# VH-VL binders against Ribosome-recycling factor (frr), part 2

Target 1, 187 residues: Ribosome-recycling factor (frr), of Petrotoga mobilis (a9bjd6)
Amino acid sequence: MAKRSSYAKEAEEKMKKTLEHFEDELKKVRTGRPTTAIFEDIKVDYYGMPTPINQVATLSVGEERTVVITPWDKKMLEPIEKAINSSNFGFHAINDGNVVRVSFPNPTIEERRKLVKAIKEMLEETKVALRNIRRDDIKKVKEIKNEGSISEDEAKKFEEEIQEILKENEDEAEKIFQRKEKEIMES

## First folded at step 4 (VH-VL)

Design m16 (from m1 with heavy chain S31N; framework fv_pozelimab)
Fold by ESMFold2-Fast, scan of step 4:
Structure m16 (fold): chain C 187 residues (1-187), chain A 121 residues (1-121), chain B 107 residues (1-107)
Amino acid sequence: as target 1 above (187 residues)
Amino acid sequence: QVQLQESGPGLVKPSETLSLTCTVSGGSIRNYYWTWIRQPPGKGLEWIGYIYYTGDTNYNPSLKSRATISVDTSKNQFSLKLSSVTAADTAVYYCAKEGYDFWSGYSFDYWGQGTLVTVSS
Amino acid sequence: AIQMTQSPSSLSASVGDRVTITCRASQDIRNDLGWYQQKPGKAPKLLIYAASSLQSGVPSRFAGRGSGTDFTLTISSLQPEDFATYYCLQDYSYPYTFGQGTKVEIK
């Protein structure tokens, strides 16, 4: 285990949060499998207030390829049904009087390729964010060096550590992307 | 002072593979990114790709299917191979150090003199 | 890929003139922009990195400004050795992309 500077550790922590955000966004991308994540934040009218579905209902994966949404207040069945049907996700929700059910069809090969392209764009945005963290931390090292707090050689060592951390996190972002790509193409 | 020097054939036949080597002197190839850039006669600059001393590469999508960059840390050299060349690949080819250090960021701080590669029958 | 557009494509100037070259990115690149000078028959030379930082050994008459999408390179008092083609480069994301170049010619 190598010992890293405080500057490298700071960059590492910021980049870890960026990768966690990337993973969370990928969980919302439809892979043909039923998932509750895509519905949780859809807003519904709850007594005149826009409210996320996950704050008025329990969401679960039910029978084969179906998400079941059980509102705590029966009066929310129709608003939830309407919100999902009017969303841009292309799902059809059915209200049976007790729950709202959403069925998930399998995507076509062409649809899967479009999803892969979308997550590739998300990967590129994530890499940009990682590089911004690297740049900000190098600027900080440069300012500290110019103030006389560290030597020229120390500054170069710290920037090399930050660059190594960037490469490690760019590689990890690529692996996260590849896992999701495989899931989309094989499911 | 770091110095880069390109070497390789100046004439390549269409459909063949062009092969260029960049020799680094005055500094270590380790811990830096190294890049290839080309310039067709009378035109602008086009980035080809980079290699990190560990062997990790990234390529311009326009050339990815044909370009291969490799590194030999023991000889302080890195190389470019570009397969299936056509007249459109006629250009001056430059190797450069991607200046990732405290002062230079990702800018190209040292360049080779360039080598003209003509693709002709 | 990020497109880099330079303006003008060419200009004519006299020694002592103030010359300004612009570079526009198709999307926000922060300050991840370099300026390069290329003389006929020679390799490009780094002048400015990080949009505004002067490379060691480059004369102070060269200055870079800008952030986001709009950038300028200014030569405050043009010298005979400054007649060259100038390129901007975004190093924000791969693939790195250059502007098409601005040729600074003698009047």
Scores: ipSAE 0.000, ipTM 0.442, lowest interface PAE 17.3, mean pLDDT 84

Design m5 (from m1 with light chain A50D; framework fv_pozelimab)
Fold by ESMFold2-Fast, scan of step 4:
Structure m5 (fold): chain C 187 residues (1-187), chain A 121 residues (1-121), chain B 107 residues (1-107)
Amino acid sequence: as target 1 above (187 residues)
Amino acid sequence: QVQLQESGPGLVKPSETLSLTCTVSGGSIRSYYWTWIRQPPGKGLEWIGYIYYTGDTNYNPSLKSRATISVDTSKNQFSLKLSSVTAADTAVYYCAKEGYDFWSGYSFDYWGQGTLVTVSS
Amino acid sequence: AIQMTQSPSSLSASVGDRVTITCRASQDIRNDLGWYQQKPGKAPKLLIYDASSLQSGVPSRFAGRGSGTDFTLTISSLQPEDFATYYCLQDYSYPYTFGQGTKVEIK
């Protein structure tokens, strides 16, 4: 790990958060592979309160390309089934009396290409966000230099650190994208 | 093309909290700085603060103790709350998008139409 | 905070005139300066960013110059639609600060 100034560390933390947001958004993209993430934003009526499914049930990937949703309270089986079946995600849920099962069919080649385009747009938005973080830190460094608190050489060194951190995080964003692209295209 | 629209009450009583929402359409709220700017009638423009889609904020020191900006990425909205208002807070409030390119400066390339908020009993 | 001072506060001009508006920063802001046009009852519109870069869709009669502390906006041949108030903005450091505005009125 390279040594970092406090300005560089602040940028690094913000960029890490940006990559975490990117990864979370990608989890919600339907790829034909079973994933629990797509159901996490679905709310069900839990004794009069809208509640996320993950707070009333355990979600796991099961056999035969299914997501298995196991509520701790069996009264939640029917509400969960109905919430998923009425969702805009286009899934068909089956309630077997013990769990709710959701099957993931294989997407067409046209659907896969559309998904790849969507995640490519997400990658580009993420890269813009990373560059904005670098921009803010460069402004801070320029201001400190103009106030006379650091030398021009020190300001350039901090600017180079921030640029290095940006490159590292842009490369990481690209790797995250490539993993998801491979998942969609089914290696 | 990005469009922004302010909404909220046009009249707020002194000492109460002013609350405004900006709805973003034609583009994602992600990857940009979203800002509030105000203009008292017949006067110039004052920058209030920004929010980044991850929740990071920065405020004008003159308003920092009273201002809170929040973002709701699921609704593509960001909001301003300004507490303890007085007649001096009467202004047209604008929401705006800050430009994104590192070297091109933090330009406000898209603005809402503005909403007048009057602080009066 | 960086203070932005515009000159003049107002001017009267005729269609076809060359108009120059000046903006001065209380400290070096490099080229982190924008120019905005505001017509009565409307939101400001970006004309120039990064001191001299013309925003897409803005007529070429608008030109920005300067760096450091001294900046100018020039309208080479004033048109009827150019009668408005013009603001400079430093976006070098927080808080961002606007000049007080220059009102361009018909003579």
Scores: ipSAE 0.006, ipTM 0.447, lowest interface PAE 12.0, mean pLDDT 83

Design m6 (from m1 with light chain S93D; framework fv_pozelimab)
Fold by ESMFold2-Fast, scan of step 4:
Structure m6 (fold): chain C 187 residues (1-187), chain A 121 residues (1-121), chain B 107 residues (1-107)
Amino acid sequence: as target 1 above (187 residues)
Amino acid sequence: QVQLQESGPGLVKPSETLSLTCTVSGGSIRSYYWTWIRQPPGKGLEWIGYIYYTGDTNYNPSLKSRATISVDTSKNQFSLKLSSVTAADTAVYYCAKEGYDFWSGYSFDYWGQGTLVTVSS
Amino acid sequence: AIQMTQSPSSLSASVGDRVTITCRASQDIRNDLGWYQQKPGKAPKLLIYAASSLQSGVPSRFAGRGSGTDFTLTISSLQPEDFATYYCLQDYDYPYTFGQGTKVEIK
């Protein structure tokens, strides 16, 4: 298609980071499917330092809808168990002396609806962030036009490019949401 | 429903730094622009600046050399520091949230109650 | 910076009156204009955004009009709770700038 301006590329880059953040936050939302993502960044006390679990243990999806957390140092079993049980995401961790196991019970229909509502609110917040990026980039284009560095027609084209990129990224955000919604409702 | 609450000392000595924090509840601080606005007693409103949750800021040129806005997404808070204060900085300080879309306007849709900061010895 | 000038600075009115407040921008701001109501001792409240859009929960007697440089806020039938100071704000360009305010007082 026509070459995109540097202003449009700047908007594209910022929006891409916003969508990546949205995807990362969705990985933390509990679903019926076992996932290691929610536990990876939980911090445990490792010799006085808050340290993410994925830096002290291997996490994997096991049988019977469980996540299995295998610390490289057995001394970390109880700290990991305690950190997960005291976290506010509603899982119960069990330490068996070799690994920590976290069960993923099947959510009720009502619980699934609450999760869908939560991720829908995250989608709307993501769309707001995308629109703010578009606003700021359009203002930059107007400043450059007012300085005489670009013509009125060029400014309008750059503004249209930025608007088009916003629409593409809003559509992508909705697709990301729909995939997560399906995962929650089907699992 | 989003609610904002200002906090900080009500009295600051001349030449010191004024420090205020706004706590956001009922919604995430992420993905929005957050603003500080002030009003000297008996006078009109003056926009100080904004911060986006990623840390990007923009300031009123009249205050840019003295003002710093920061955000702490883990605490759902954003803060204002204003250095080298004088009696002219005595005002009610408000925090506020910007609205959503360019087509619907980025007007300030939610405000804190305001906190009076008096600059005196 | 974009200068915002309100007229009048104050007016006296009676309940039931039609009140009009004007706001003029020093340059074209399209429709990037909001109207705010402030009662004594309280934070401002958004009434109108994008020059003419009524904020949710705001009574329909409030109406905004205008584009470019000239804007008006109209209160079609003034109520006791409408006695307040009103401010316009341009959000077109940085720094955001407010008008000096219009005080609506009891006659």
Scores: ipSAE 0.000, ipTM 0.442, lowest interface PAE 16.7, mean pLDDT 83

Design m7 (from m1 with heavy chain R30E; framework fv_pozelimab)
Fold by ESMFold2-Fast, scan of step 4:
Formats: structure tokens, C-alpha cells, sequence
Structure m7 (fold): chain C 187 residues (1-187), chain A 121 residues (1-121), chain B 107 residues (1-107)
């Protein structure tokens, strides 16, 4: 049946995009481990235009649990410092005249547990999105069956394939979560 | 946690396009389905359509030729435009989030408070 | 499109009464049915999903039953805050369709 793989592939592609989004959002979550990711999308005013830090500066992880932000234009040092200090991430940036340095304090066990709870909620929301994709695909298959374009047996096989794809993607979401949880708890 | 708030004009003239925006707070608009539902005064509920965070849409066939739903992830908003309005489009318009649990089925678990749109000259 | 027919369109009841509302689908929708409560001037609130599952925070006096084409919502002991309009919704296929509503009024 030529139609079997096309419905399954559509669901798979949508679920992959959902997992990619989950991974990208997790990169932005504050952790004890020094990372550039949480600063990359912070907007600064660059000649009248809101611009992400990663488009006006080089970011790197340095010594002593510090992120070093080196702007290409020294006039951006103060805007970058101000933007980071005003962010919801609770970091303190220091401008030394050449670079902006952001120190990562060691989070307490209680703070780590709160971060894990937050990313667990993101995981559950991701699983809901995956199940929504599966549900929409099943509805499409049933409508095609009701039109008489495919048999009842063919529809059931498509539904089983979509179910297997959902399970694989839910398992992958769990693995993505567990990697981030380990990073938070062990950093 | 998640809150939705509709905004737009209360009065629209016949033949014009009504434009409504739903602002999402307390959570990201990405990775979810977002829907518009309307209710004419004293009548029942009618599903208009949905948008997924990737821009995929689905519309009620009765409104498909006139309705456009769009998403603006930078503002955490999604919007409805309904063209060529008539008095029949007078209704309270709700935005809502679509939820799903694998074994429990589909639901609209969070709703905005609704905004009344009157189509009159 | 799947047509959802609710009965009755309205009913009058007293506090403490048992109230039953019926919803009928024009075709088999399995258990893909929800019940919503709407109070005057307010947005609808989800009560029941998957035909019989009680939403978190909803009082146990609300119960949903049915599968296929015939569904009921029962309120076992009506309270003052339960005077409202109730809607069923099928989420089996697009477009999603609501019943026309049942208004529960004080007798």
C-alpha cells in the first residue's frame, strides 16, 4: 500500500521538529554548568535594532566557571552588560573594558531540584504535543477510510505504525530530558 | 499557569476584515495547538480553526474561504483574520489551547475570557 | 460534518435534584467526547473528557457515560453553582462540532 508510509512519515517529521524545539528550549534553561546558549538570544540595541548577542559578539566558556563575551564593537560592552544584568536568568555581568564576563555560581541542591522540576514540566508539555500529532494523523486516516479510499484493515495498520512512531519519539524525549537532568544535578 | 487574552476592535463594519489577537502568557506558544472558537449572542459554540506552532492550520469548512490564522512566536501571540464580515459574524470570540492526553482524548483546557465583536454600520 | 444533538434544550430543576443531559452523534465517535459548562458572561470550562473522565478540580457529582453515538452527563445532586448551560463536543474528526447546548435553570 503506497499510502502507508506517507502518513507515517508526515507524523514522524512533525514529531522530529517537536523534539528539536524541546532540545532548543532546554539549551536556554539556566544551569550550574557554564554555557553560552542562555545568552545567545538576549537582545541588545545595535544601532537602533534589537539584535541577538551572538550576532554582535563571540561567546566562549572561560576559566573559573565564567562565560566570556567579546563584542566585535567595543561600544557594545555596556549594552551587553546591561541586557544580561536585566535578564530573568539572575546573572551578574562585569564589563572590564575589553570583554563582558558572567560568573556561574554553584547552585544549591534545592535550586537544582527546582530546575529539574521546571524541565520535567517542559517534558510533559512536549509529550502532549507529540500525542496531538499522533491524534491528528489518526483523524486523517479515519476520514480517508470513511471516504472509502482505504480498507478498514489498511487504516488499522496505519494507526499501528503511527502508534509505534509516537512511542519512539516519547522515549527520545525522555532521553533528552534525562541528559539535561544529569547536567543540572552533576554540574 | 497558562493564560490567554483576546484583543481587537469591538465594532467592525460589514464587508471589512475583523482582526483579533490572542496573547499567551505563563508559557511558550511553541509546541502546542492554538484554536479560535466563537459564540453568537444567545447561541451555541462554533469551532473556527487551529494553528500549530510550525504554522500549520486547519479551518472549519464553513469559514475556510474567509478565515486566516497566523502565529507570531516573537510576541507569543496568534491571530485570527476573518474577511468580508456580515451581521452573522457578530459573536463573542474565544481563543483556547488544545490539550491532549494519549488515553484521555482531546480537550480545550485553557480559554481566554472572550471578546465581543459586533458587525454593524 | 458530524452533527451533535443535545436534549433537552433547557430544563428547570431544584437544588438537590438529579439532572441528566443527553448528547447524540450522527456517527460513531468512540469515546471522543467532552462536556463543557458555561456560566453567563464566562468562557466555557471543561468538566469531562474522553466521555467519562472527570477533569481535575471538578466535583464528583458530575459524571459522564456513553460511547459510540449516545452519551449522557449526569449531575447527581444539583448545587446552586451548577445553574449554567452545558455543551458536548466531539473531537473525533475535523471540524470539531458542539451540541447546541442545554440550559439548566432554577425551577
Amino acid sequence: as target 1 above (187 residues)
Amino acid sequence: QVQLQESGPGLVKPSETLSLTCTVSGGSIESYYWTWIRQPPGKGLEWIGYIYYTGDTNYNPSLKSRATISVDTSKNQFSLKLSSVTAADTAVYYCAKEGYDFWSGYSFDYWGQGTLVTVSS
Amino acid sequence: AIQMTQSPSSLSASVGDRVTITCRASQDIRNDLGWYQQKPGKAPKLLIYAASSLQSGVPSRFAGRGSGTDFTLTISSLQPEDFATYYCLQDYSYPYTFGQGTKVEIK
Scores: ipSAE 0.000, ipTM 0.445, lowest interface PAE 14.7, mean pLDDT 83

Design m9 (from m1 with heavy chain N58K; framework fv_pozelimab)
Fold by ESMFold2-Fast, scan of step 4:
Structure m9 (fold): chain C 187 residues (1-187), chain A 121 residues (1-121), chain B 107 residues (1-107)
Amino acid sequence: as target 1 above (187 residues)
Amino acid sequence: QVQLQESGPGLVKPSETLSLTCTVSGGSIRSYYWTWIRQPPGKGLEWIGYIYYTGDTKYNPSLKSRATISVDTSKNQFSLKLSSVTAADTAVYYCAKEGYDFWSGYSFDYWGQGTLVTVSS
Amino acid sequence: AIQMTQSPSSLSASVGDRVTITCRASQDIRNDLGWYQQKPGKAPKLLIYAASSLQSGVPSRFAGRGSGTDFTLTISSLQPEDFATYYCLQDYSYPYTFGQGTKVEIK
């Protein structure tokens, strides 16, 4: 948004990575709603190379709570089926000769409650990580001011920029959480 | 609510190394800065240093040559070692959590109960 | 290191009295000052941070004021549980430094 100091930009980058990590962890949480995310990074042997499924196939959500995996090379149907069936995710893939299909059962109400609790814990850990980034950067600003490299007014400005960035990222973390919570409860 | 508990020997001989451990509960050790503070009998408080879970430390210059603070994230603990102790190191040792508010530096918002260490032959 | 000097070193007061303790920093510390209460045999307890912000759970009779080099802690109506030693702390720069303490005693 506004042009920010190098200290604020450093905080922004660290917080962005923290939110990306949070989103990646949430993708692993099963919601009962069909999702391609859990399968995208499963490795298959593609001509001697371990290769993520999303680099050898198109993944899409189909009808009847099913993920449809369409490989670009039909010789990959069997390897993809085997990789998913041998994964620790507990899914059962079916190869119909054209695509690999994976069915998603509906979670129980108790399972949904446990999932919401887990993602709430992840949110709180994420907020703590964001606040630690703020604290580290504010300490850096104070130390640089004490070295005489910046003025008192500049230090206050940098601290205010860092706090505004924290607020933005805490709000974004909350939105990411609420989106996932809704997905779990309404799926 | 974060809780802190110090543990270590009550008596250390001169020239030996004082070793204390602080156990953190009710919060992740990876989430905050952790501090040691001491108080000699009948005297005021002296800040020793802090640690962050990554191993980043800062020490009071008066103790830097003798003090080492370390963290064990698997046990949710952090520890202080103070080498070459003398009678002047006799004090109640506290561990504490450093909090932070936007407009104001850092405060020690939660403290352990303290442990008395006597340096004597 | 920044020197913190408290005055008085001790005072005697009665329940219901207004008590004021002062703290002076040897250099400008902005509002990076905290006040701590210590009862005999106990760890210090945070009362005030950022010179004037009341810590959650601390009674409103405690108030901090000041900025720069001169700070005060006021107890508007002293209660029996307030007889203790009070310390100021600057957290502006390392090493963090405490005042020598002010003992509030029963009159």
Scores: ipSAE 0.000, ipTM 0.454, lowest interface PAE 13.6, mean pLDDT 83

Design n1 (from p4c with light chain R96Y; framework fv_pozelimab)
Fold by ESMFold2-Fast, scan of step 4:
Structure n1 (fold): chain C 187 residues (1-187), chain A 121 residues (1-121), chain B 107 residues (1-107)
Amino acid sequence: as target 1 above (187 residues)
Amino acid sequence: QVQLQESGPGLVKPSETLSLTCTVSGGSIRSYYWTWIRQPPGKGLEWIGYIYYTGSTNYNPSLKSRATISVDTSKNQFSLKLSSVTAADTAVYYCAKEGYDFWSGYSFDYWGQGTLVTVSS
Amino acid sequence: AIQMTQSPSSLSASVGDRVTITCRASQGIRNYLGWYQQKPGKAPKLLIYAASSLQSGVPSRFAGRGSGTDFTLTISSLQPEDFATYYCLQDYSYPYTFGQGTKVEIK
């Protein structure tokens, strides 16, 4: 076990942050308990501006496993309903003319499949971000080598370290995904 | 399949700034390096520089003081500005996609058709 | 900057001939070399990357060899559509540099 170069450590820090972001996004994909948190950041068109729901409506947990969303402007009822229904969270919103209601029944198999598909898309986006970090850092290593600051052998070693770090982080992203998939399918 | 298309004026006056845009279609601009290459009439190819969707750039030292490459991810476009042009900057300008293989380096696997820019009064 | 020198600058050959073009780097570039074909009035097209890897869709008659400083592109059986100028490119270090080109004319 040897210590890695500063270039490799830079890549490690960026990739760690990327995986933390992935985990945080997956926490928003929940089943079971009614919660307002997952709806608060969904954006709706408010007079031409993408605006989070919590800035145009009050959200509360109501009776019968339902989240009740009360917009301050009744014209926002349909946009909110459509935004929630088009989201990949697998919820069904109903607009009754006064509020938008979102029920939290036990997810159907179809709804669970939709959630798994959504998190699989998040995984692929995460892997793209990891590969982009690798690419940027390898470009930097080549530039430093070209300027004469490091040897060809050193550049190759640093590039190998960066590639190993990418593989480790792609594997970790896959494990994070698999844990969430299992949670969704078994809950 | 990725396609690239250059656009910009065919004529630029000496001392002015040359501005070209490359539109990427058939794929996202958010994964590859994007490059500008030029070819003066009857001469060979010269690499100008690249950009990555995050804004990271690298330029040919011969052009670094005059060249700026920028990216607009919302439009799936990247652009080249070359200031203080002279007749020596007359060339066909190409945009291209720079692929990647970790161990083997890079390749320009897709190119635009090229646009001729003439610098004259 | 790394200087790339091609030889010959031009050649003429008959359909069916074996054609070899060489490219020499002023310093070691490992296998960070590509070969490009440019037909008159058209954009260059990638033929070979990583010195020896054939790009998808490129006929198998094109082959690249070499590493370090000396590289070759071989066309094993020249066809009429192979009339073009061929360029090598080192993508080992910045700035990326092209050879001056080799023009292949069919007799």
Scores: ipSAE 0.000, ipTM 0.430, lowest interface PAE 19.5, mean pLDDT 83

Design n15 (from n1 with heavy chain T54R S56E; framework fv_pozelimab)
Fold by ESMFold2-Fast, scan of step 4:
Structure n15 (fold): chain C 187 residues (1-187), chain A 121 residues (1-121), chain B 107 residues (1-107)
Amino acid sequence: as target 1 above (187 residues)
Amino acid sequence: QVQLQESGPGLVKPSETLSLTCTVSGGSIRSYYWTWIRQPPGKGLEWIGYIYYRGETNYNPSLKSRATISVDTSKNQFSLKLSSVTAADTAVYYCAKEGYDFWSGYSFDYWGQGTLVTVSS
Amino acid sequence: AIQMTQSPSSLSASVGDRVTITCRASQGIRNYLGWYQQKPGKAPKLLIYAASSLQSGVPSRFAGRGSGTDFTLTISSLQPEDFATYYCLQDYSYPYTFGQGTKVEIK
């Protein structure tokens, strides 16, 4: 019930951002539903510079489970088509002279298993990042205690608060993972 | 500061349940993760699982079907039950505290002395 | 599960020697590696956490290095009390896994 310390609030804020990053990365993972996210960061050669597709084209979800990629420069149609087809995401891009179209088939059972394994690895990396935040913030509490600015009892309390926040965020990461796993396996 | 001590029977018959308790003194069991680790005679260390003081557990998949860890905050204790034991479960069992500060991180910074459990008829 | 492999499994050394023990992870674990010392009949003792950070109270002759998959523990000048078995542990992902151990014996 008691209000958390400023040290605990710092940990909360950093961990919240870490979970938001995890959620954003999961949005890029193919689930059978059409999405532009997985194509946005694929790099194409734009006049000698590797450039993300979302900086040379507009991406949108169209009819018939299709993602439509409209480049601002028609010379990018063929490079975009080749980049997507060589990306190993299992998509077949078609260039019709005006846009690149990518159809979204339903994933096979084996493809779904691979996706679940990939997001499980992302979950474990997210937990590692959360633990790094805990380490850094607890180090700050220890330094402040050693300087005499807070008591040993206060330092203990702040460390306990930070640990509770870590557990809460690890549990939330697990729930986020489970929702995505269910989406992949049941969609 | 923190001290841990294992207790329980040193001999368990095959097919029975091994039951051990760890008593925490010199510090609060609250807000920490508590773990069990074992070591068969002459062999290496194997992590069994942890419990958070509020009751959440995580187990080594190799032992998950047989292992149960519980916590009693009123007694400042946590316990391990391992069902259907065989000779392969003969080991020194350690309880330990999982660190959460900068110095130890997720490493085990405090350990009990260990208790030998022999599975034999 | 992440497999941890130590090298060598055993070594013989004299007081004053520089001793190096290697630990390899089957996949990347960043700096989530600890080193433990175990003397006969005793519980393991934490020496190094986060791959390179010395635990409070541990002599400065112990040093850890590495990141990702390859790690080393070095004892710069072996003392009589250092004859023990050393274990690495990855604490990156559950289940936590230990290396098989390296026994440092008196020559």
Scores: ipSAE 0.006, ipTM 0.481, lowest interface PAE 13.8, mean pLDDT 84

Design n16 (from n1 with light chain A50K; framework fv_pozelimab)
Fold by ESMFold2-Fast, scan of step 4:
Order: structure tokens, then C-alpha cells, then sequence
Structure n16 (fold): chain C 187 residues (1-187), chain A 121 residues (1-121), chain B 107 residues (1-107)
């Protein structure tokens, strides 16, 4: 259980938030992958009450890039179909008498390449942000050393800790990028 | 088969803007990334930037303040403008296509023959 | 920006020789590396993409290997048409950067 300085801990917390922001931005990059999440909270009229779809139906990802919505009451098939078709999400739902199916088209190769380029740019911006945190925190350590509050040896130790944390977080940013790239490129 | 051809003036005066056009034939400009690369005489290659037919661009930071790439889908052309030129901008300018290969998405698989631009008074 | 360094900058070789050119990236670029051949007065030609994949129509005597930071291009039996300048390119991160080039000259 190794102890890091308060300066290194501050850098670590800032870098963690930067990676969380990067992950959140990547979630906004739509890969075209079928997902139930976008439909779960759409409201349908259920006996006079606006009710989320996930409270009147089971949603699952089916074969051939479809989301399958199985209502518990077959009377809800048409309301669900109409709610999805009138949504701002641009999907087309089909009611087959038993379930509602929503198709997700496969992204074109050009679309996938464009998405990969976009997330590479996000990765580069993230790395710049991480390096700026390192730069600012090392500057703080040097200022405190120059004021005589810490020794030369302590300053060097804190700077080394901050540099190690940067390396760990740059590696983690690369892994986050690689996971998203694989998701985009998988057919 | 895609072919690219550069065109523009061969001589530009210092402080002026150089303007080059690349004409694409044998394929639609509407589906790929299109790039400019330059090479000073006897030197190596330098990537300038790219454009997608929607107008989306990305530039080498070293040239971003001076470079503008634009696309004209009706003429199947894309163009480079580089402002405030100096002798250091003397180079052969190439236009190129980024390859349409799923896993190698960034390769430059087709190039124009290049056009020499000399910056001199 | 990622710096690409090639070695040697030039070499002299005879037809039939095995030639190896190296390319080193200042940071990890995985396998996002291409090799290009340029003959005097001509545009560069793609030989290898993704570090080791041979472009269609390129002779099998050309081979690439490597990942991360260290890459090599090997020509197993040099032919007269192979005397040219060779460039590596990282296409992992913007701006894309080329190596300075390796000139393969006749001995």
C-alpha cells in the first residue's frame, strides 16, 4: 500500500476526471450499435397515464441489429410503434402482431472511418489536457520548493510521482480509445 | 480507377496566396477523404491537411493559420489556399486520396502527379 | 507531434541484396504505419499499410514488420526498379508525420 504525496493525489484526481470526461464524450459518439437504452423512457399512453416503455414491455437486442420490444399487453403494440415512429430519434418501428421491432442499419465503411478519426482527435485533446495537469502541478511543486517549504529531494520525489501518474493515465486513455475503436470497427 | 490531377500557377510572389486545385476523375468526390501533401525540392514529405466532401477539415497545426482546403462537389474538385507565402513554401504539392480500406483507413492509395510551386519575386 | 526517424538516411546496394530500412516513432503508434516508395520526379506509391500488410500489386519481396515504436521494411532481393527513396508515415495521430526518407542507391 504505497502512499503518494498530496500533490500527486491532486494530480491523480484531476486526471481521473479528465478520463471520465473522455469516456462520456465517447459514449455520445454513436457507433450504430443496437441499444435498448434510447427507447426505455419513451412515454406511451397506458390507460390514460403517460408510462415509460420499460414499465409496459420487455426490451432486448435481437438478431440482425434489431431491438425487440415485447409488450406484456398486446394492446400496447400500436401505441409503442407510434411513439417510437414519432420520436425525435429517427427510427422506424414495425409491429408484427407479437412484438415491435426497430432496425439499426449497419454503418458504412466511410461512416466508421469518420467516427474513428473523430475519436482519435478526442484522444489527442485528452492527452493534451493530461499533460497540462502535469505541467501545472509540477509548477506548484517548484513554487513551494522555492518558498522553502519543501526540500530539493522532496520536490524531485513529488515531480517523479506526478510524472508516473501521467504515464498511467495516458496508457488508460489509449485503452479507452482502443475499446471504442474496436466497437466502431466490429461488424 | 480514381485519378487525381493538380493545377494552379507555378510561380507565386512572396506574401501572396497560392491557390491549387485538384480534379478527381474515375470516382465520386462525395465518399472519401482528400488530402494535400507537399515536398520541398530535395526534402521530405509534409502533410498539410484533409477535407471530407461535407466541408469537414483537419490541418497540420504548423500550417493551420495559413491553410484553407475547400471542396466543390459539382466540379468534383478540392482546393488548397495557402496565404502569406515565403520561399519556404516552394515545393511540389500533391493531392491524394485516403484509401477505402476498412482496417487501413488512413493510407494514401492514389496520388496526383504533383505540381511545382515556386515562391519567388 | 509524433516524430518519425528513419535509418539509414541513405544506403548503397547491389541487385540481389537484402536491404533493411528502419523507422522509429517518438511515441507508440500501434500498427498505424505505412511505407511509401518514391522515384525521382514521381509521386510516392503505397507499398505497405498497417505496418505489415502488402498493398495489392506490390511484389512479395517487400515486407514490413513491427509495432509500437520500432518498424522495419525489408526488400529480400533488390531489383533494378527498387532504387528509390522510401518513406514511413504514421497515420495514428494528427498531424500525420513522415520519416525523413531513406535513399536506396545503386553501388
Amino acid sequence: as target 1 above (187 residues)
Amino acid sequence: QVQLQESGPGLVKPSETLSLTCTVSGGSIRSYYWTWIRQPPGKGLEWIGYIYYTGSTNYNPSLKSRATISVDTSKNQFSLKLSSVTAADTAVYYCAKEGYDFWSGYSFDYWGQGTLVTVSS
Amino acid sequence: AIQMTQSPSSLSASVGDRVTITCRASQGIRNYLGWYQQKPGKAPKLLIYKASSLQSGVPSRFAGRGSGTDFTLTISSLQPEDFATYYCLQDYSYPYTFGQGTKVEIK
Scores: ipSAE 0.000, ipTM 0.439, lowest interface PAE 17.7, mean pLDDT 84

